# Ledger of designs, part 3: VH-VL binders against Sulfopyruvate decarboxylase subunit alpha (comD)

Target 1, 169 residues: Sulfopyruvate decarboxylase subunit alpha (comD), of Methanocaldococcus jannaschii (p58415)
Amino acid sequence: MRGSLAIYNALKDSNIDFICSVPCANLKNLLKLIEEDKNIINIPATREEEAFGICAGAYLAGKKTAILMQNSGIGNSINAIASLYKTFQIPTLLIISHRGDLKEQIPAQIPMGRWIEKLLDVCEIPTYKPKTPEEAYKLIKYASSYMYKISYPVALLFDALYWEYDLEK
Below, E stands for the ipSAE of ESMFold2; O stands for the ipSAE of OpenDDE; V2 stands for 0.75 times the mean of E and O plus 0.25 times the DockQ between their complexes.

## First folded at step 2 (VH-VL)

Design c06 (framework fv_cafelkibart)
Fold by ESMFold2-Fast, scan of step 2:
Structure c06 (fold): chain C 169 residues (1-169), chain A 121 residues (1-121), chain B 112 residues (1-112)
Amino acid sequence: as target 1 above (169 residues)
Amino acid sequence: EVQLVESGGGLVQPGGSLKLSCAASGFTFSGYAMNWVRQASGKGLEWVARIRSEANSYATYYADSVKDRFTISRDDSKNTLYLQMNNLKTEDTAVYYCTTDFYYGYAFDIWGQGTLVTVSS
Amino acid sequence: DIVMTQSPLSLPVTPGEPASISCRSSQSLLHSNGYNYLYWFLQKPGQSPQLLIYLGSNRASGVPDRFSGSGSGTAFTLKISRVEAEDVGVYYCMQGLQTPYTFGQGTKLEIK
């Protein structure tokens, strides 16, 4: 679970203390680490747009927030990003499991996987794609600082190859 | 539906051993850290032991009063928590409860009905 | 070890009147993340404990709004705005900041 451990450690070392999550299969190991960590409040959301609303409220209450989701959730959340996050300048980390890329087995995920990077660019969300656990740790640390400088979300995309690191002991 | 059921309590002589079980149902047991808490008749609650989930390498923690005598363990394939109690003392007489640890802000939010352990000659 | 101290230990109350229980910790329960790791439980006669308040001030699911938790750091209060007969039992505070987890000695709420 080396891939998930690197992300978890980076979130902890970045002082992220409030997480909203929309579970997906690739995030399972990461969610197990977060769910029993008393230093992080983790609120499960039924829908990605709900997570954006909850994290906005947490930020206004002084929390350092992250949202865990798959990339199809961005499509459902564009209005919240535009009307709430961009308008009111709210920082958050987006930890996105990238479905519909190279190894996608579910046909319905393919269109969003092809467009996600361009959609994030249109939303003006800086986006990084870590390829190794070491890169994930470093980029999350940098992104967590950077989001406060721009007062806006920063995204990390984790593709199918990245999640293979969770199979290593 | 969401439930914890303790078993294995009974009468035992000082110096004896008992193994308690706690069967979980209706929730994802494997994702939760778990606790044992005890209560002597007419007395308050005392935390006994904690075991974390597999993601945290099943790390264990014990109250000083039971350290080196009690062992907490779990079998996630059976959704069951255990407490092996060795070298029992009269002061170990109590109702033993299993309960969930911190999870999404909550702590100790699911409790079993308890199982009575009596240590007496 | 963090020591938890409750007062009063015995609390006779007339139905419909308010009740208040104090809990003090030997060191701060406020984590750097801004939350107090303080919990309140009710144990009704012959029953297992049940969670009332988590993280200092949040009501657990199904808990009536007449129950409220307040405080920060080392001093916490559980208030019942109007006591009902079903509220009889022993109330415990607990710190979940670090092991060993420790409970207060309990406050017995009785109808007078």
Scores: ipSAE 0.000, ipTM 0.520, lowest interface PAE 13.9, mean pLDDT 86

Design c08 (framework fv_cafelkibart)
Fold by ESMFold2-Fast, scan of step 2:
Structure c08 (fold): chain C 169 residues (1-169), chain A 121 residues (1-121), chain B 112 residues (1-112)
Amino acid sequence: as target 1 above (169 residues)
Amino acid sequence: EVQLVESGGGLVQPGGSLKLSCAASGFTFSGSAMNWVRQASGKGLEWVARIRSDANSYATYYADSVKDRFTISRDDSKNTLYLQMNNLKTEDTAVYYCTRVEYSSYFLDYWGQGTLVTVSS
Amino acid sequence: DIVMTQSPLSLPVTPGEPASISCRSSQSLLHSSGYNYLYWFLQKPGQSPQLLIYLGSNRASGVPDRFSGSGSGTAFTLKISRVEAEDVGVYYCMQGLQTPYTFGQGTKLEIK
């Protein structure tokens, strides 16, 4: 669970205190780590678009927010990103499980896996792709500071190869 | 749809043992902390035991009234929660509910239908 | 252990009228995160408990907006703005700040 542990520690050390999550299989270890952490409130959302709305409200209430989601959820969230996040200058950290690339077993996930980086670029969201737990910790720490400097979301994409680190003890 | 189904309740004599089960479906069971809460007839709710997920080393917690007599455990491969009850007392007579904590904000957000344990001679 | 105390224990209400239940804890439930780890549950006759309010004041999914929770620290209130027949049951407050988790004695809401 080394991969999820690195992300969890980086979120804590960045003082992220509010998370909205749309659960997926690759994020389950991370969700387990935060389940009883009283310093990080996790609100589940039924879909990613709803998560953007919830975190925007939390930010306006003084919280430091992150959204945990699959990349396919970005497609349904473009309008919230444009009309809410870009328009009102809202920072948040996007922790995205990148489906639809190497090792993808569900064909329906492949198109969005191929488009996601360009889609985030169109949205003007700086995007980083950690390859190791050490890199994940480092990039999340930097991204958490950077999102406040640009007053806008910063995304980190975690692909299937990254989640192999969760199989290590 | 989230479902929790308890089983294993019944009539047992004081000093006896009983093992309760709770079958979970409709959510990622392995990602949730699981609890047992009991309710004696016409009385209030009493938290009994909690077990955390594998990410938290299956840490267990017990109410003082059941410590050393009850053991909470889980089998994630079967999506099943257990409560082994030993040295049962008449005061343990209650409906036993299985309930989950999946998110830090939503404590005990879903409960099973309960299973009745009667400890009587 | 944190002791939870509810009042009243019996609450007869005429349909359409408001109802209010108080809950007190023996120590503050306000965590350093700024949240109160106080929860309200409803147990309808013959049914399992269901979550109504989480973290003191937040309504759980599917819960009608006639229900509201308020308070902080050691004193909390559950209000029903307009009681309906379906609201009959026993209401429990609970603290989730630390184990052992503890519940109030319960308040039985009955239609007059």
Scores: ipSAE 0.097, ipTM 0.696, lowest interface PAE 5.3, mean pLDDT 90

Design c09 (framework fv_cafelkibart)
Fold by ESMFold2-Fast, scan of step 2:
Structure c09 (fold): chain C 169 residues (1-169), chain A 122 residues (1-122), chain B 112 residues (1-112)
Amino acid sequence: as target 1 above (169 residues)
Amino acid sequence: EVQLVESGGGLVQPGGSLKLSCAASGFTFSGYAMNWVRQASGKGLEWVARIRSKANSYATYYADSVKDRFTISRDDSKNTLYLQMNNLKTEDTAVYYCTRDYLTGYYPFDYWGQGTLVTVSS
Amino acid sequence: DIVMTQSPLSLPVTPGEPASISCRSSQSLLHSNGYNYLYWFLQKPGQSPQLLIYLGSNRASGVPDRFSGSGSGTAFTLKISRVEAEDVGVYYCMQALDYPLTFGQGTKLEIK
């Protein structure tokens, strides 16, 4: 679970203390690490747009937030990003499992997988794509600092090849 | 260790009322959506009600068969889930299970209690 | 309401043989997020149900790898590669795409 462990350690070392998650299979190991950490509040949500609302509230209450999600949920979250995050200048880390690209077996994931980077760009969300656990740790640490500088979300996209690191011993 | 312990079941007459409790331990109860699921003797499973966490405004959902008669609620300070059952009918006779949603919609009913028997008869 | 239909309802199996249970839904369980909101549970005699498979094909924690789920949309299958005595019980599929949550009628797996 080297891939998930690198993300978890970076979130912890960045003092992220509130996470709202919409789980997918690729996030399973990461969610287990977070759930077992007494210093991180982990609130599960059924939909990505709900996670954005919950984390906005947590940030306003003084928490340092991240949202764990799949890219297919971003479409329903555009209004929350525009009307809530952009309007009120709310930072958060978006940890996105990127479906609909390499190795995608579910046809319904393909359109959003092609559009996600363009949609994030239209929303003015800086986006990074770590390729290795080492790069994931480094980029999350950077992004967690940068999001406070811009007072807005920063996104990390993790593709199917990245999640293969969770299969390593 | 996750534990869910139901109580409050028993024998009641049709038209009567009963309040079930579920005591949760071994996890952060306040962060989880909770459900009641019932099973009549020798029959299948029937979902009864769900209550979400505070983060989701304690939203509640009910099966049509119990709507307006049953009320699901929770007390996060006591780690306890409740089911208030009013105007009980003979078809409400069942074992009632308390269940946890690890991740609502993705991981529903990952833990179940042992159940409490409710018998509605004259 | 989404109606869930299982077949067979009774499944006698010789130990070591494979077993297969079908579940059909009255409408597609494939959400726009790409997931099938279909779940499999096992209720052993005298015990509470336990989660086996979530989101169509993912094995729950602690579930042996001889169990697998497959399918999409309206047709799903639970397979046991080699049935063991401990697998006896009633298997239920369930949809969580929409309220009310609904279960199939159950499939009773018995050793011959």
Scores: ipSAE 0.005, ipTM 0.512, lowest interface PAE 13.8, mean pLDDT 85

Design c10 (framework fv_cafelkibart)
Fold by ESMFold2-Fast, scan of step 2:
Structure c10 (fold): chain C 169 residues (1-169), chain A 121 residues (1-121), chain B 112 residues (1-112)
Amino acid sequence: as target 1 above (169 residues)
Amino acid sequence: EVQLVESGGGLVQPGGSLKLSCAASGFTFSDYAMNWVRQASGKGLEWVARIRSKADSYATYYADSVKDRFTISRDDSKNTLYLQMNNLKTEDTAVYYCTRQWLDSYYFDYWGQGTLVTVSS
Amino acid sequence: DIVMTQSPLSLPVTPGEPASISCRSSQSLLHSNGYNYLYWFLQKPGQSPQLLIYLGSNRASGVPDRFSGSGSGTAFTLKISRVEAEDVGVYYCMQGLETPYTFGQGTKLEIK
């Protein structure tokens, strides 16, 4: 679980204390670590746009927020990003499991996997793609500071090869 | 926005010395390894030197062609990279570029405009 | 030192047509972590180099999707699906597996 552990440790060391999640298989180990941490409020959401709304409210209440989701959820959330996050300049970390690119076996996931980086770019969300647990830790620490500098979300995309680090031990 | 601005180039006679500077802005300079890459007129790119971040003890690396003549250094408090060039040869004539490097995924993702060094008698 | 060899060195292309550049390394660039430490750069006339592709196949930020990188080990390819006028320049591959970092000779892409 080295991949999930590095992400979890970076979120903790960045003082992230409020997380909304839309679960998917690749996030399973990370979600277990978060759920067991009494210092982090973890709210499951049924839809990604709902998570954006909840985290916006938490930010206004003084929380440091992150959203855990699959890349297909960005398509569902464009209105919340534009009308809420961009309009009112709300920071959050987006921890995104990138489906539909490397090693994708479900055909319905492929179009969004091809479009996600371009879609984040048109939303003006800075995006990073950590390749190792060490990169994940360093980039999340950086992104957690950077999101406050720009008052806007910053995204981290984790591909299929990254999640193989969770299988090493 | 990320910016790298080189300076210090000029005309020097063989055997002379020059010190190049690269001023960085728009990112956390201290987290990045930094490189110098040069290009002679009409020729390809040649990597010259690298200095790592404080986390990696400021480790330095040099191309064999410049080893013992050039010294790479940095001042994180001023967001500035340096290249001290001694015992310059005509073969060192080139545009010198500053470029940043982070992790495995962000190698040379931003470059400066370059500064021209001409070694001629 | 790892030697990088590009082919062709000169590439005249008609606008709208595809273009392909090959890069070969004298030893494998595939690290035990599963990544190929191969990078592609474009230098437009009068400009500094810019990163196009990192770790073999990943497009850098702002790079159009008509650019793609492929290959593994010692053989790599950069493809442009539909060449545009702004693609004119010299393309370089680079190995980042070990110092000294080394570049290919460069491929000059020109509109014919």
Scores: ipSAE 0.012, ipTM 0.613, lowest interface PAE 8.8, mean pLDDT 88

Design i02 (framework fv_iscalimab; at its last look DockQ between E and O 0.79; V2 from the best seeds 0.00; counts 0 for: pae E 5.0 > 2)
Fold by ESMFold2, look of step 3:
Structure i02 (fold): chain C 169 residues (1-169), chain A 118 residues (1-118), chain B 112 residues (1-112)
Amino acid sequence: as target 1 above (169 residues)
Amino acid sequence: QVQLVESGGGVVQPGRSLRLSCAASGFTFSSYGMHWVRQAPGKGLEWVAVIWYDGSNKYHADSVKGRFTISRDNSKITLYLQMNSLRTEDTAVYYCARDWLGYYFDYWGQGTLVTVSS
Amino acid sequence: DIVMTQSPLSLTVTPGEPASISCRSSQSLLHSNGYNYLDWYLQKPGQSPQVLISLGSNRASGVPDRFSGSGSGTDFTLKISRVEAEDVGVYYCMQGLQTPYTFGPGTKVDIR
């Protein structure tokens, strides 16, 4: 099963009905699946911090939310995470493309790629790293309920090897 | 691979205190809740306490409430159980266990024996 | 507190034959999120417990296909389709729905 399809099916089966995203190359296939789903409100954002704000509002309106982003988006969003999500204990599911580690060729991505797990730990966001589509499906389903138990974001990191599952025939 | 190693067990007299440690490795400790579970010799399993991934919430079984305190130090990657006012009925093997996203205990340590007797 | 019971408390089986263990809870273990917070653990002689089945029916990683869990609400069953020598030990059900979490009394499984 394809990497993006496993994530999409898990989001659907977890009743995620509101998604805000900042596109990047690895998220392309996943975003296509989401854009074609009439039962999911999909809001593209220009910046990741904006996505955190939008999803906080959607949560208050009764939506079950996820944010799709690359790992550098955490660095751009620390203020929103602290001032809004930590302060008001708002759950959301973070689907993060982990750039700047394995196979990364863009120099500006490499520092953030090496630091993301430490940044998430400082933000007190529990973080999981599915390696296969089967793991991704399972972890997303559990995490989507766990974020409500802790009343705070839960993050899933998907590295370059994970997105290779989108290339299989 | 995930490993959990308990230590700090021993023989103590009633009324005394012990502190158990559980050293974790092979996973991001600060992303997982942790539990203590005990088993008296020849008896079944008894849940003792849970602590959330960030240490923000703790819950204890009624049999130990007020005497035992679960805690964690995420920077030292260690779970603790402070056991005060020990009683003979606290004699057991104490296991630490990893909470898998609030659902079940997916990894257990080997246990450490606490014997409370005079 | 949620009381957990198991039946039978002891079971002797011939290797290769099936076995079935029942677990009942004093309250429903079905959460509004759709999951039953009922797990099965095996403790082999001299070893720590290990999870076999999570959430009523989900087989844990590395657990052979001969183990299966079923049931919902207050009534749950663990089945072993063909008991092997390595399956000897004590089987516990546990509810994880609300604190204090509670285990069943255990079912000791031996072979003839």
Scores: ipSAE 0.222, ipTM 0.753, lowest interface PAE 5.0, mean pLDDT 89
Fold by ESMFold2-Fast, scan of step 2:
Structure i02 (fold): chain C 169 residues (1-169), chain A 118 residues (1-118), chain B 112 residues (1-112)
Amino acid sequence: as target 1 above (169 residues)
Amino acid sequence: QVQLVESGGGVVQPGRSLRLSCAASGFTFSSYGMHWVRQAPGKGLEWVAVIWYDGSNKYHADSVKGRFTISRDNSKITLYLQMNSLRTEDTAVYYCARDWLGYYFDYWGQGTLVTVSS
Amino acid sequence: DIVMTQSPLSLTVTPGEPASISCRSSQSLLHSNGYNYLDWYLQKPGQSPQVLISLGSNRASGVPDRFSGSGSGTDFTLKISRVEAEDVGVYYCMQGLQTPYTFGPGTKVDIR
């Protein structure tokens, strides 16, 4: 679980204390680590759009927020990103499991896997793609401060190869 | 992988204009802020300007405010510096540099020489 | 504006010997996020500047472990444990805490 552990440790070291999550298989180990941490409020959401709303409210209440989701959830969230996050300049960290990339077996995930970076670009969300647990840790730490400088979300995309690190000892 | 290539420098007389370009490759340009830094012959480094990843915010050094304008075209993956009302004091090698998430300049171009001579 | 100073401004070192460069800022570079926004850059003769150390002490990728950065607030040090011929150049500290970003005057390191 090196992949998930690096992300979890970076979120903790960045003082992220409020997380909304839309679960998926690749996020399973990460979600377990977060759920067992009593210093982090973890709210499961049914839809990614809902997670954006909840985290916006948490930020306004003084929390440091992150959203855990699959890339397909960005499509559901365009209105919340535009009308809420861009309009009111709200920071959050987006931890996105990138489906529809290499090794994707579910046909419905393929179009969003091909479009996700362009959709994040249209939303003006700076996006980074860590390849290793070490890179993920560093990028999350820096992104967690950068989102406050720009007052807007920062996205990190984790592809199928990254999640293979969770299979390593 | 990451490359930044400046162009547009040359010899110009005072009062004229030049536009410098910095062509980026090897990374998602639209996710990074960019800087211009200059170095007069035999002198140290002087920061000139910064532009945020989306072009929304720009800041210029006092020595160039009102004369120079930083801009970017994310579709063309190119950074620009429009230099107006050039002075002999603007003679320098101009570097573009990538802003790594607001912390430091992790990659620099090779520089382009601007010589303002009367 | 934050003023950056360096000492010494020039240093000649025998290969294999250590070198230390000091950098001082006119105000604290420690941000409320806990980081010192102080970076070190090296410009080798005829080359572009390159990053060596970021945030006071974080060594950049590919930078040998003989380079180290230390300090906090207003006083920072770059140390080279064993200077090699390829380390010749001008070393600049820079503050990235606020605009305008400012560089130190540079320290020229030469080999005997």
Scores: ipSAE 0.708, ipTM 0.881, lowest interface PAE 1.3, mean pLDDT 91
Fold by OpenDDE, look of step 3:
Structure i02 (fold): chain C 169 residues (1-169), chain A 118 residues (1-118), chain B 112 residues (1-112)
Amino acid sequence: as target 1 above (169 residues)
Amino acid sequence: QVQLVESGGGVVQPGRSLRLSCAASGFTFSSYGMHWVRQAPGKGLEWVAVIWYDGSNKYHADSVKGRFTISRDNSKITLYLQMNSLRTEDTAVYYCARDWLGYYFDYWGQGTLVTVSS
Amino acid sequence: DIVMTQSPLSLTVTPGEPASISCRSSQSLLHSNGYNYLDWYLQKPGQSPQVLISLGSNRASGVPDRFSGSGSGTDFTLKISRVEAEDVGVYYCMQGLQTPYTFGPGTKVDIR
């Protein structure tokens, strides 16, 4: 689980202590790591828009938050991002599994896979795409602070190739 | 690979204007803040200005405030520095630099020389 | 504005020997996020500046491990454990805590 472990370690070292997640196959290993950590509050959400709401509340309560979701979650959360996070300048870390792109087998996933970067751009969310676990660790660490500087979400997008690192170790 | 290429430098008289450009490539330009840093001949580095990734915020050094304006066109993947009312003390090599998530400048251009002389 | 100072302003070192450069800020560079926004840059002769250390102690990618940064608050140090010929240039510290960003005056390092 080299890929997921790198993300987990980065989140820990960044003092992320509140996570809201929507289940995703690619995030399975990462979620397991997070669930075993008693120092991280992990709240499962049924919809990504809900996750944004929960994390906004947690942030206001003094938590350092991250949202774990599939790229479709951005599509489902556009209004929440606009009316809540953009309007009130709320920071959070977005760990996004990129579906519908590389090696995608489900046609219905493909449009969002192609649109996600454009959608993030429309949302004016800085987006970074780590290629290696080492890069992911660094980017998450920096992004977790950058989100406070800009008072807005920062996104890390992880494609199918990244998650293959979990197959190695 | 990340690349930054400055252009627009030259020799101008005091009081004139000049616009510098920085062409970026090899990365998602719209996700990074950008800076201008200058260096007078034989002198140290001086921060000039910063612009947010989306252009929403700009800050300028007091030494150039009111005269210089940083801007960007993300569609053209280009950073600009409009320099008005140039002074002799503005003579310097001007570097554009990428802001690494608000922490440091991880990539620099080769610089473009601006010479202000009567 | 935060004023940055460096010492020494020039340093001549025998290859293989260690070097140390001090940087001070007029106010603390410790951010609320727990990091010091102090960077070290090297400008080699005829080249653009390049980052060596970020956030006080984080070595940038590709930077040899002979370079190290330490310190917190207002006092920082860049150390080179074994100076090499390729390390010749001017070293600058920079605070990135708040605008305007400010550089130290630079420390010129030469080889004896």
Scores: ipSAE 0.294, ipTM 0.780, lowest interface PAE 1.5, mean pLDDT 94
ESMFold2 (binder alone), look of step 3: mean pLDDT 94; pTM 0.956

Design i04 (framework fv_iscalimab)
Fold by ESMFold2-Fast, scan of step 2:
Structure i04 (fold): chain C 169 residues (1-169), chain A 120 residues (1-120), chain B 112 residues (1-112)
Amino acid sequence: as target 1 above (169 residues)
Amino acid sequence: QVQLVESGGGVVQPGRSLRLSCAASGFTFSNYGMHWVRQAPGKGLEWVAVISYDGSYKYHADSVKGRFTISRDNSKITLYLQMNSLRTEDTAVYYCARGYDFWSGAFDIWGQGTLVTVSS
Amino acid sequence: DIVMTQSPLSLTVTPGEPASISCRSSQSLLHSSGYNYLDWYLQKPGQSPQVLISLGSNRASGVPDRFSGSGSGTDFTLKISRVEAEDVGVYYCMQALQTPRTFGPGTKVDIR
């Protein structure tokens, strides 16, 4: 679980204290680490657009937020990003499991996998793609600071190859 | 210190079998995919086989498929290559290499190589 | 299988002069993650190969900054800004996008 552990440690060391999550298989180990941490409020959401709304409210209440999701949910979140996050200048970390990538076996995920980077770019969300657990830790620490400088979301995309680190010890 | 040490090479007649070993140290062997790469005298590098961290997945190059079998013993911290039905064109230095991950990643650690000569 | 080619196959360089090696793949090595799954290795005479560059341009630990990798998709370049005697050997590119892994034929670099 080296992949999930690196992300978890970076979130904790960045003082992220409020997380909304839309679970998927690749996020299972990470979600377990977060759920067992009594210092982090973890609110499960039934869909990604709901998570954006909840985290916006938490930020306004003084929380430091992250959203854990898969890329397929970004499409139904475009309005929340434009009308809420861009308009009111709200920071959050987006931890996105990138489906529809090279190793994706579910055909329905492939189109969104091809579009996600372009959609984040159109939304003007800075996006990073960590290759290794060490890189994930460093880029999340950087992104968690950077999101406050720009007062806007910053995204980290984790592809199928990254989640293979969770198969290690 | 992180290292890989190959053994088991030697001179063998065509049609015979030989088993190569690669002993790992200085890292958690069971966390890494492992590869075999060979190099014929005066020739370039040729990828031979891969095995996943837990041994559940294996792949062999078409040139050796059905004759060579990659395996590992995580409790003994050792990688193996069983070579059957050896041919003169199998003559090469055989290297074991650590993959950064199973599916992708550079071979960041290489052994010293062991020479296999298939001749009469 | 992805076919890798290199040019030139042989280079003789005066110490302190630059060297450039080209690598081409039969299909794109650019993954949707934005990384090119292309690695460079050096094999010094009588030694095992060692990694120089991973993911197209990431210099491996302990590798001098005179080595740099560039390129994307199907065309890649390894540059040595000032060749030193210790840089003599055969340079190989390898695609790491899919299995089987495939190497280029190698470029032999000698000192004049």
Scores: ipSAE 0.000, ipTM 0.475, lowest interface PAE 16.7, mean pLDDT 84

